# Designs tried in a protein design chat: miniprotein binders against Serine/threonine-protein phosphatase CPPED1 (CPPED1). Part 4

Target 1, 314 residues: Serine/threonine-protein phosphatase CPPED1 (CPPED1), of Homo sapiens (Human) (q9brf8)
Amino acid sequence: MSAAEAGGVFHRARGRTLAAFPAEKESEWKGPFYFILGADPQFGLIKAWSTGDCDNGGDEWEQEIRLTEQAVQAINKLNPKPKFFVLCGDLIHAMPGKPWRTEQTEDLKRVLRAVDRAIPLVLVSGNHDIGNTPTAETVEEFCRTWGDDYFSFWVGGVLFLVLNSQFYENPSKCPSLKQAQDQWLDEQLSIARQRHCQHAIVFQHIPLFLESIDEDDDYYFNLSKSTRKKLADKFIHAGVKVVFSGHYHRNAGGTYQNLDMVVSSAIGCQLGRDPHGLRVVVVTAEKIVHRYYSLDELSEKGIEDDLMDLIKKK

## First folded at step 2 (miniprotein)

Design Bx1 (from B5 with E54R F57I I58L W61L K64A L65F Q68K)
Fold by ESMFold2-Fast, scan of step 2:
Structure Bx1 (fold): chain B 314 residues (1-314), chain A 94 residues (1-94)
Amino acid sequence: as target 1 above (314 residues)
Amino acid sequence: STAEEVLERIVELAKEVVELSEKYGNKEIAEKATKIIREAVEALKKGDEKRLERALILLRLALAFIAKELGNPEVIKLADEAIKLVEEAIESLK
């Protein structure tokens, strides 16, 4: 029997906040809890990458639909339910203004509507979602479709920040929007310090780095050395413990001082040897523990007992 | 340079990156990059700008991935040069 859907749509971040987690209810420590992180479902990339043929890849994405449906099904059957499901950018493959974009977007919306209503969606923009060089128009399109490109929310005393990392990659066509995010970020980081949040966690599509803060610029997978160092220093000063990203389509990361950079592999197209998967992130009063699961592992076996035991302790 | 001259330079640099990738033992990604390069060339010859843009987007990804996998300074330098030109070409198609 079909239960009535809640209007067949999910609520979007708006006004730089996420209504599912109002600050007045979430400002005090109420952990431990966990959430699920996925990245790069990127409908349209698998076949193009596998064949080296853009006609085949950009206009076919049935495998990405099945993989993302498997991810949603796995998440929906977890007990207890995760606090939220975050997608760390590159929701679709087609760049703004391109023919397949509308079809890919509608298919992803359909798949994401199947996520349990008790599990809020947190959506992060990637370069394919707003363009490598975003404009006011591509940002506005994203915000109409998916919600705000940057915002903050609180869960059980933990501050979460979602950033539009494309303003760090190339803000040349929207410098005022980049400046607005910079000012907003400084305000949020000040709030984190002032309120003594249990943890502060950042989600952004492009990693600060893949292995180390001093690694060379690659002009695509990592942020420029000057930019990543400036952001990392701001995060460390504010007490941010972890930055989670996608974009690289393989698991990677490292630590700079007390800041962890965690790069999660893709739900969709894989570039390395990692399976299609999701990251389980457990937040305790003392630490943040995470582990990458293949979709098959999570679907068949759920979360391992060592992580679940952390969630059950009071 | 004309758009065709810019793309010819992108193809030349990308082919060099692919050759180095094969030399340093990453044949799978080199084969995929070769197919993408062929797709970009075909799209340009047919005047299909949308197809060309999709191929260039995928090529940028392939070049960046090869550079990271090999970590070789020679490969990184050539890939960085090619990626900058690819980004300029993508912008010009808008």
Scores: ipSAE 0.024, ipTM 0.515, lowest interface PAE 7.2, mean pLDDT 85

Design Bx2 (from B5 with R51E F57L I58E W61F K64E Q68D)
Fold by ESMFold2-Fast, scan of step 2:
Structure Bx2 (fold): chain B 314 residues (1-314), chain A 94 residues (1-94)
Amino acid sequence: as target 1 above (314 residues)
Amino acid sequence: STAEEVLERIVELAKEVVELSEKYGNKEIAEKATKIIREAVEALKKGDEKELEEALLELRFALELIADELGNPEVIKLADEAIKLVEEAIESLK
């Protein structure tokens, strides 16, 4: 059978928006609802990590295919269906121009086409998707393959912002693109304030921090202290409640003032001791509640009643 | 206008994609695409800039869906041509 017979729709963010959620249908509070968040399927990393050389493109990724298929199957079984499935970057392991990139990309597209057609995909770029130092060419390649690298959309009165965090890490080869995102972000945060959104939520690949706003620069897993503080202050001023990220391949995070930083562990290669998994995120009028599930837990038992009861308390 | 010429060409290519989709594959996808094409044409005639932008984004979704689901090289070629023009039209509206 084809992906069409199994269910599954892949469509791309374009024009800095997501057509699956037309603004005219989604601008008013219609919660509560939930969505599913995954990170770092990163086809190829398990093999590359095992060789001690993460710079190679990873010539085997069968385990990542099986894990991501398990994730899709678990999501498709959920009732009621989640509003969307977001992948917080590092879709594949092979960096732009590296061997195995095309094959990893085609395999991931095939797996993602099995997602239920009623569950839109939200795709966030990671460093392996556009390069540690992005260029106009690597950004254009990503946008052609997966959709816009940054965009916004509304669901039930909640504003969602997807950011390209590589512009915050190293914009040296594309400073004009970084400036364009900065201007766009300031406009979106202004809209959040003016429209009195129920919540504003940010997705970006690189965490602001792993534990604390004042932690030392890691030079890879967190944004620099000056950058993270500037962004966190902008988010807080605009009423952003939470930032969700991947990149670290471990569950982590903390709170700065009233802003939560939530780092989700990987669907694919684990760098810590967390199981391969997905995060369930429940959005109510008052709060955002989330919990990480192993793929086995979600596949076998679904979502726990305490979280599901929050959706029924409309 | 140039924008009207671009939309006319988008409509032509999208109609060809719909005809090939009906011949080679999934009629449900073709029906969805046809409705979106009609909405885009109506939006242009009325001159509503916001409605046109949203219709073009939905059209891009339908064209990508047809290309991905059918996998026919002729369909993919025409859909890709239409998608490029849709992207140009969306950029011109910014």
Scores: ipSAE 0.000, ipTM 0.142, lowest interface PAE 20.5, mean pLDDT 84

Design C2 (from C1 with K2I E6L L8Q R11E R13I L15K H19T)
Fold by ESMFold2-Fast, scan of step 2:
Structure C2 (fold): chain B 314 residues (1-314), chain A 97 residues (1-97)
Amino acid sequence: as target 1 above (314 residues)
Amino acid sequence: SIEEALKQIREAIEKAEKTGDPRLLVEALLLEAELAVKNGDIERALKLAWEAIFLAQELGDKELEARALELLARIYERLGRPELAEEARRKAEELRS
């Protein structure tokens, strides 16, 4: 059953694809276009972070509701409408089995139902959504609630890949699921090469790196050096231009050869000095241009003319 | 006590918010990370310690960065990663020398 047949207000990925973007209609270049990226609404984290009570799953999240509602309202006001709104993981704070998880999930679903129907949602799993060490059970729960944990879709000649990065961090309790994603990813990257996509873009919750491919393993915020290098080399070989991630709750990133690593700060709890915000990503035939906006900036002023001119040049 | 530590953390955060001094935000992150270590919430402690390190680096405050790295070393010891703990301590010593 499709998300539409199920009466869902937002689209869910099923069968490793997103029905909102049929491949037969989206395989040819039809840009330029843009999309909006958010990360880490993470309902429950703000109070848990400020009070040091992370073990209860976060018992209050009214501020995260207000911030995410502001984000949705800002997105809905944009003209032209973005092609989609992607959330790069950590949808809620409460880990599988923790208190408040069901309530946080239902509140986020309610907020996301306000997104304009013309703007499909693309949902990426984070460690709080499926656990630091995922199991078949936690992955199945996520897929039942939000849709597939990894999938691909096409928009205007551009291939988008959504990956479950927890399989790269710790697959010890689900090695067969990790192997299945690895095989699927190799097949998708082969398709990208074979079909000569205009661009290939990856979404995953955990960044490959925060500043440099050769940076030290920090154990939590970046993927291990051996893993990030293997993935980066695969992406570069297939023509992937950029990887977008959350997880760090700060804006960060760098470039390795011709691959950009872009880490976006949070809609919800900030761990650094960035404002609560969203990233605007403009896709042209030649390049991908992006900029982080505070929720207030985007709500009050919309997207700056220099970015919008890239879209209007069609 | 936990209650007294939480009061100090709240006070530090409120003061940072009122004055806009980012060094006080690093102090708040360090206090919360230490509390997380005491409570056995090692994932949270690790996250907070790294945020303190990055913020201290941006401020060019070598003493705050060294303190955050020393905390990171204690967290790595709790995780059974003595090699990472030793590297963090070495980096802290370099910053103070």
Scores: ipSAE 0.000, ipTM 0.184, lowest interface PAE 17.4, mean pLDDT 85

Design Cc1 (from C2 with E27K L31Y E34R W50E F54E R67L E70F E77R)
Fold by ESMFold2-Fast, scan of step 2:
Structure Cc1 (fold): chain B 314 residues (1-314), chain A 97 residues (1-97)
Amino acid sequence: as target 1 above (314 residues)
Amino acid sequence: SIEEALKQIREAIEKAEKTGDPRLLVKALLYEARLAVKNGDIERALKLAEEAIELAQELGDKELEALALFLLARIYRRLGRPELAEEARRKAEELRS
């Protein structure tokens, strides 16, 4: 067992909830507030991508360590402190059973130890964390290492849902686990309606879509058209405002009816031309406002005044 | 349109069989690879795209090599290999620069 796990470096989700935010204390509106979202630190991908050995886990990741350390340092100096720091999947590059997975995992845990203990970590599973085709064994490994793969928590009257999107992509080896998430999600969405949450927000690794609900299937970066439409309709019916995802390693997204799909670019390897960065997400009583910051921008200048002014409004 | 492009490629296949033109053979392989993708035979599509890339490289035809690499990128996305897909797309873009 790693010392980071024993030391409580991050608040692990257990029993489909996050103890850092007790529901009885968080059910009423206490905003405005903000949180920080990062995606795809994916230790190992920069080397793997550059050499074409992406299936072998990547044997160097010092650049990803430095980038993630810069992200942590930027977050730690923000005032007021963000309510939490969410990582939207692909924590490491090496797939289950692949070379360098253990070393990448231990290095990421070490870097995350530097996050201010007052800022809870919210960890979302990605395909590299659980496998493109998850099994009971790969899901159990993730839950042992990082915490529950799907769960809900409340912050200041806002319901947050973390989903394992690999069950939507390919549940063929674990259909009972997929069914369990489906039933749990329907219950959570019912709770959102019954309790009149201020907002409901979803985190999942794979985007519903990259630009439009009716876009063609990419077969990897977006969920299939039939699946994304069913999920989007469920979210809209329950009053979900936004879905945040990673996976694409570029900033992207669009709007379908009243639901925003926001794809955030990577802390680690970039596949487009965005800088390595983090998304600042401000939650007010009326709206959710967000902006992507390069690591340099956030570390040198902090959050821009127009967003900070929203946090100061009651 | 893609249907018109595929028709032209099919005509090129028929001519290649008669004349042995190596550029027409590359176009034939690309046509067959696209049909394999449409029919769900992704393993065959991958093999055909790789053959097209090898032949285009031997011919020094950067445009045909780029077209084959764009198809390879699409095949890799369908196989769940986005990093390999992005590498193939990047190489294709470089060949057109």
Scores: ipSAE 0.000, ipTM 0.210, lowest interface PAE 16.0, mean pLDDT 85

Design Cm1 (from C2 with K47E E51L Q57K E58Q)
Fold by ESMFold2-Fast, scan of step 2:
Structure Cm1 (fold): chain B 314 residues (1-314), chain A 97 residues (1-97)
Amino acid sequence: as target 1 above (314 residues)
Amino acid sequence: SIEEALKQIREAIEKAEKTGDPRLLVEALLLEAELAVKNGDIERALELAWLAIFLAKQLGDKELEARALELLARIYERLGRPELAEEARRKAEELRS
């Protein structure tokens, strides 16, 4: 066991699963419940963005620390506690091998240690975490630091899938790893169909699309048209209701057939006009309802009664 | 004209897709960013300039990276941020020296 595991720093995914939620206890519907979704704390990006510096990992990130601490404090105050807190990639800004990566990583670990021990962390890899063109080495480094890059877990009859979307963007330096995820995903989607899960939900860093399945490729913020259509069709066939992503640093999304694509804005650097925030996701037997909250709104007022009432209804 | 420029961008993207030359893709993004600036869509221009910088750097193409940084500087000037514009120009100059 590593020193970080011995210290109990995080509830990390291992062996393509999350031990905090044993499948034997979680396979039957036990909702309604809710969870909190954040994206792109991305320590270092505010400074890098403001100076146009894409070479360094950003040499200043005190603002991102304060924002992420505010998010953690807001989450810890929620009653009842959320089932988990998922971070949809780009945990830090510094790419593998870049300056400030180690310091940003240690600061984020310190901030995340403050999350209530009863609330498991679900960590999704982003392009800044493993590289735009991942390698076996960058994937292995992520897995040692944060846990598995793709995995599944069950909560109260709902199947959650975490995907490494960088394999969809550019697998050229690790084609065997991409093929392994493809095979694993097909197996998980088959399980979803066979077990008749209440819902299946996907987390991945890069959105399938920002507004429409037929939108043009933007070559960075959305997956290519051929890739997004193939994935969306697989998800729809397996009964996946929604895909949650970050990456765009703005709230966005749309619907293709009966699949929702939800893009959540950032805890850290904003690229549009959205406030720094978190998404509250309520899961009922019939539907998935979500709403984006600014950090100030969630800190000051908590979750609105209309959403909390859904958790009380059965 | 905007219509002529949009036609050139579409042709550049189609050519990049057919040839697999990512430098042509960066050039197409720079043209899209110029159009976004002319149309007053400064937020989109900023996104496209950043994407162009990012991709040019991945390609190791210092000249394209410098051109994208110069565009970023012009966008910052239009946003009333001359200090950021000067920083971007300094970085472009360093890449060419």
Scores: ipSAE 0.006, ipTM 0.330, lowest interface PAE 9.8, mean pLDDT 86

Design Cm2 (from C2 with R10L K47Y E51I Q57R E58L)
Fold by ESMFold2-Fast, scan of step 2:
Structure Cm2 (fold): chain B 314 residues (1-314), chain A 97 residues (1-97)
Amino acid sequence: as target 1 above (314 residues)
Amino acid sequence: SIEEALKQILEAIEKAEKTGDPRLLVEALLLEAELAVKNGDIERALYLAWIAIFLARLLGDKELEARALELLARIYERLGRPELAEEARRKAEELRS
C-alpha cells in the first residue's frame, strides 16, 4: 500500500467507528460468522524480560516477528475468511518515549500489511501502547499511529465495543479523557438496548477478572474489584455476553451471571504454559462459541469441524 | 529461548508443590523480582511478584504473602502509583495481624 495514504494500509478507527463495517449495512442479523482474536504480539518483550532492558523497550524482537508472521499466514489460509482480526492490545513492548518503540512499530506495521485486505484489522490499546498511566499525549500518539483508542462497530446485527482499559486502571493524568469514554460507553450501551442487538461483545486489554468477579485485586492483571463490578453490571444490564482481553499472557477467565470473561493468551511472549496462539470466535444467533488454537494447530489443521458446522448452520 | 526460562520457573513451582518445598520457590521468585527491580525490569518484576503472591496464598503462608505485597508496593512506587502501593501495604499489614 501507498505511504501517501495517511498512515498506510490499516483501516484505522476514526470518529469512534470503523469504516470497514458501515452501520447502515450491518445493523440487522446477517450471521452466523466468525472472527479471529490475538493478543500481546508485544515486539521486544522476550529479549527485554531476560536482560533488564525494560527501560529501553527491548533491543531484539525477531522471534515475535516470526510468531506474528505465522499468525498472519494461518489467518490468511482460512476459508471462509474471518470477518475481522482483532488484536487485544500490547502491540509492541516499548512504552511511550522509550528506545526501540519506533522500530518495533514499523516492524509490526510491515507484518500486519500481509493480512488479507478482505480481513479488516481491529486494534485495541494495551498498557505498553499508551503507558500504565496514560496522558493526553500518549493517547494522541496511539490514535495517530493505530486509530481511535475506543470505538464501536456493527457486524451482522452484533455490536462490538473497543475500550481503552487503561482509563479504568489509572486515569490520574487524564481524568477528562476517562470521563469522555465513560459517557461514550453509557451512550453505546443505551444504543445496544434500544436497537435490540443480537449480541454485544467487548474488547479491552485488561481483564475484568481472571477467574471470578469476587477475586482479590492482583494490582496488575485484573481491574480493581470496585471497577470490575461496576463495569460488569453495566455490561450485563445492556446485554453484553462476553468481554475478551489479553494482558495476562495465559488463557483464563470465568463467568459472572450470564457475562463471560475470556482472557486470551499471547501471540508473543507466554507467561504460562499455553502455546503461542489465536482464538477462533464463532457468533451464532443463539450463542458465542470460542476456542484457543496454537499457531501450529491453526496453520496445519485449520478450524475444527464442530466450530465450522456452527458457521454453516442457518 | 528466554521465554523457556519463564516456563521453567512455572514448571519448577508446580513440581515443588507436589514433591519439594514450595516456600523455597516463593523465596526464589521474590529474589528474582528484587533483581528485576534493580535492573529496571519492571514488567518482569510485576509478573514475578504476582506469582509469589498467588503461590503464598495457595500455601496459606501469610508472611510470604505479606513480603510479596511489600515488594509489589515498591514496584508500584517506581511506576508512580502511590495509591496502589498503599493498598498493597495495607493488605500486607492485615496479613501480619
Scores: ipSAE 0.007, ipTM 0.264, lowest interface PAE 10.4, mean pLDDT 84

Design Cm3 (from C2 with K47L W50F E51L F54W Q57K E58Q)
Fold by ESMFold2-Fast, scan of step 2:
Structure Cm3 (fold): chain B 314 residues (1-314), chain A 97 residues (1-97)
Amino acid sequence: as target 1 above (314 residues)
Amino acid sequence: SIEEALKQIREAIEKAEKTGDPRLLVEALLLEAELAVKNGDIERALLLAFLAIWLAKQLGDKELEARALELLARIYERLGRPELAEEARRKAEELRS
């Protein structure tokens, strides 16, 4: 049952946490386990991108529906079931106030209701979900529709942090909300350090960087150099092992002082040559191992034995 | 030359930072996309063209949007997608008409 809606099928984060994972039962190591990560289903973008008009709201998205349905079907067939399915932002293409936003939202909700009830959904906000320059109103709309824009939860001794990265990109219209997330994040990172979590993992829509911490600012796909360095240093100090992001619509990433930055390619519109796909993430006591699968590969062959062997217990 | 292009890009970024003029950021993105095309980084060129289109739209600057769409058309031609190039040029022509 949904925590936010009686008779609903998917979970929503509320009160800066996710009720699907009770903290009392999840604070101690109970791994290994795995979860599935997708990004950018972004209903409407394929048509908008192909026409060179990415701001028209996108008036066709049947291909994104089919791709996301394939993703859900692939996930539902996995045995054992993944602990959760996380979507790393840009759920729909139409920005706040744009045409087709309501229709795209309702179609995505319908598709996501088909996810197995035993697999909680973890939803991350992207720039198209709350605006490139978020406001109190756009954040409030997101929270009513999808759940909290930032929150934490525990699974088997591992701390997961979901961040609203738009506050890092442009907080000019909501500086108090940005400040609130900053204070909350510092508290969560302190908890990670004090409780000696097995791992800490961050989900945010915008990557810290695409290849290197010292790379040039591109003004859209990576966070500014000053911001990414401050965040990376905070994460490293708290023992965060990996940051997962979307936004770039192709696979990318790198490592900075043992912090992995992993950019996962899109379920929906591809901007590079990766296939539409999902990332399988295996969490063991010693390490986090992940691999990107095309939707066809995951649908037909499932997860490769070398990854599944990592989750076996004696 | 590549060195002259890099100098122009740096100058455009510095002017955007000093004046806070977002139109100069679009100019810098277009120059970076042209450089990416010359270096054979076609995927990076696409991403920069996308950002330039988006930012020009936010500014309501139809001429900058048309220029970004024309750059996108040239990148699509490089990728062997003439149908997408033609559609992007059509959009640019509509903005200028």
Scores: ipSAE 0.007, ipTM 0.293, lowest interface PAE 10.7, mean pLDDT 85

Design Cm4 (from C2 with E14Y K47M E51R F54L Q57S E58L)
Fold by ESMFold2-Fast, scan of step 2:
Parts: sequence; C-alpha cells; structure tokens
Structure Cm4 (fold): chain B 314 residues (1-314), chain A 97 residues (1-97)
Amino acid sequence: as target 1 above (314 residues)
Amino acid sequence: SIEEALKQIREAIYKAEKTGDPRLLVEALLLEAELAVKNGDIERALMLAWRAILLASLLGDKELEARALELLARIYERLGRPELAEEARRKAEELRS
C-alpha cells in the first residue's frame, strides 16, 4: 500500500493490526469511549430480496446507497466523535465473481470516503465479501480491497479482535488459512489474559448463536453447535465479554455464562421488523453498554443523554 | 399469515442460493406447498409436494422425504382420496423406521 493510501480513506488493517491505533499509545486504560457498529449495508440485496432472485448480485442498490449515506452523515455529526466505525461484514451483496460486484464495491468506497478521516473504519468480512466457501483467491481479493480479514487492535486498554467467521462456517477450500487464524486467535487471547486488558471485544460476521448456545443449527445464520461452543469457551476463558455480529439482518442475541452474543440488525436490507440502523457501543472501565438506533433516530436526535453521560466526565 | 409465509419462503430460497445446499430447496418447496394448501390451490400444492419428494429422494434425505410424504397425505385428504393419503403416510413411516 502507498503512503497516500496509508493515510487515506479506509485506514486498512495490515500485518494483522490497525495503524490508526498505535499499540504504544493504546495499551493503557484511557476510557471511557464509544464506537459505532453497523452491519450488512449489502448493496444489491434489497432488490434481490424483493424479486426473490438472491443468486443474482442485485442490479439496483440506490436505496442502500441512500441508507448508508444517512448513516455516515449521522456518525459525522456526533460530538464527541466516536473512536471508530466498524462494519460487521456483508459490505456488498454480489459474491466473488458475480455481476455488479465491482460497481457495488466502487459505490460503497465512494460513500465510505465521506466518513470523517478522524474516525477510523474497521471492516469485517462477511460471506458475500469472500464467499460462503472462501478460497485463498477470494480472501486475497478482500485483503487487497478492504484490508486484512482478521486482525487485532487496542483502544485505550481494550483489545478488539476481528475474525473471519467464514473459516468457521466452511474452511474446506482453505484449511491452511483457517489453521493460521486459529493459531493467531489463541495467541491474541493469551495476550489478553497476560496483559489483563480492561476488556476484550470480538467482531465477526456470523453470530455464534441467535438466542441460545444450545439452539439448533440454522445452517446459515448461526455457527454450528460444535463450533460455537468451542469458540464461546475460548472467549470465556480469555475474559471476552461480548461478541458483535451481523448476518441475520435482525437484532438478536443472548448470554452464555458471562459472554454476551450481540447480533446487530442491518443498515441495508431488513429481514425482520427492525428499522435500518446503527448500534452505539459505550465502553467504560466496568461495563460495555450498547443500544440500537434507527438511522432516523440517530440522524435527528443523536445519542441519548443516558449513554453520553457514561462517556462524558462531569 | 400469507405475508409471513411468503417471507419464510424467500428466506428458505435465499439460504439455498447462498449455501448451495439443495436440502434447503426442499424446505422452500415444502413451505410453498403449505401456502398453496392454505390458499386452496390444491393442484399447485400436489405439484410442489411431488417435486419435494423427488428432490429429497435424490438427495438420500429420508427425513425430508418423509416430511414431504406427510404433506402429500394431507393434500390427498383434501382431494377426497383417503387411500392415497394412507399409502403416503405408510411410506413416510417406513422411511423413518
């Protein structure tokens, strides 16, 4: 990546880290702070869903452009500015190699270019971004376009982990890449314990579960029971308190032991009854508090005072 | 409701397209057949139920085939063909045993 791109639009993750947050400055508690989480802008899905032709990349996505522009405008107006804006996967609808993928990607880049440069973008891969069955080629394409598919970064003493959940769903075409992420994750969780981080927070596209750890396999919206239990146990043992995901296009989640699974609804196409929206996540020394806002609520009224009072020291 | 049923059908088709798992196509066919039964479109329901049976059989999924046969039995009852309904139920039980 060029020097201009390094200081540019997306602050792309490289070398399994995010340069926007230098580790030497972020290792100590410096909260409270907040960040904004969005999921599934998924340019192309609204048309594809409405016509029942979801295998096509979706040939119209003007509504998703308007919704995502509204999200960006709402975020840019917030005071104080959020520490970062994370997008929890399914950036575009068109799968690798499908029609309109390039056009959807360029439109999303244009929209995201409007995000205040002081607010780093954290990009998580979804199944539409790298394929339901990822390959080395589809992962490499994502990394060239958006940055690393998995990485860690620190903000004010808090460890953030971004995982490629497609390796948990179907690693059959890239088993070595899955093994590399597994080893890297174990190392990161060890670091979290060794350094006694204030909190450890995970972002991944596919939820561990939608309501309960013991729920049946959905075969699409949740990770398999064996996989989710292994991951949840690893997270709990390392002190991870919350996992944030998208993918379900509805707000959902639950708690397993001391681990919260938070499924955030979509900026783009809704599959439930939730409004198009964003999640505000407040990180204090003691707890992580979050709330989903419709785009209209956030753009018109901003963040409610009860959450902002947790961030501002009176 | 019809709106809820249509949503479930779209979701099943979406999952089938994204996973490439043809078992989810059988689920979509079963949901479409149930909707056709509810709407009184019994001819369409028969066609969809038979497509579900054929696909489930080709996939070797005995449980899906049994579920499709149970739906076929209900359709035959509505057509006033109880002997065919009983044969379908019998075959479904054999697949599960």
Scores: ipSAE 0.000, ipTM 0.245, lowest interface PAE 13.9, mean pLDDT 86

Design Cm5 (from C2 with K7R R10A K47E W50L E51L F54Y Q57K E58L K91L)
Fold by ESMFold2-Fast, scan of step 2:
Structure Cm5 (fold): chain B 314 residues (1-314), chain A 97 residues (1-97)
Amino acid sequence: as target 1 above (314 residues)
Amino acid sequence: SIEEALRQIAEAIEKAEKTGDPRLLVEALLLEAELAVKNGDIERALELALLAIYLAKLLGDKELEARALELLARIYERLGRPELAEEARRLAEELRS
């Protein structure tokens, strides 16, 4: 990414890194700090879900626009500013080639341009962004529109890994791309171990599991048992503390050994009983503390003092 | 009866686990949604029916998708949402034509 591009509203990941956080300045512990996590704004889903229309990209999404605008406004008001705002996939509802995809994409770009330029955006691909079965073409489209589908960056001694979880779900049409991510991931996890990072944190759209590593496959919301166990073991071996995901449109998760799986509910369409919301994630030297806020709570009251006190320094 | 429905759901889940056939999971979700309707938990019935539609769509099983849409239409009728029920029925018809 050029310097001019880095100064833009979207800090697009390029070359498997994020220029907003130069590694030379971010490799040593400089915490505590916090970031904001959202998932599944998924413009178009509220209408599509309510009608059961899985074939169309959803022909109305004004409610999702308003919810995402509220999220951006709430984030922009926070003091101190969060280090970044990550969106854990399913940016829009219309899958590649489906009606309304271009219009949903344009509207989301417009809403996200309102994010304070001091707060970098970290964008994670979801199945609706690249397809349930991605192809070289759908991945390339995503990378042109939003930036790299997988990459790493450092913040204050903490390694962040963004993964394309669709390669774990169904790589059948792009096996070489899946293999490239696997090799890259093994290299990044090796770096995490060698540099003794304070923490390593993973963002991916599809959760490893919703409640337990040994839970049954649900064929959509969790990764297959074989795949999630292989990934979890790799993460644990490298010292990864937590995986954050969306996809489920409900708050969920659990712990496997020393690895937390955190599933965050949606900014957009809810599939359960959670409010539309954002997750505040505080990173301290000892631990990672997070809490889900409804959009109304965060807009009206900001972040509670007990979390903010964790980031105060003398 | 509720007891018979619970037994059928448990059997469908057991078969899905044993055979690895994801279509049996969709069948189990449809049975669970019917039970939720019978128990008056219409919100849960709606969630389960919508999940069944999405999974049937992922599997490319048009007949399961149509059946799930028909259940969705019945749920919407009970919620007093006839316009949504009509749209769900139309989508089910299109899958079968």
Scores: ipSAE 0.104, ipTM 0.597, lowest interface PAE 5.0, mean pLDDT 88

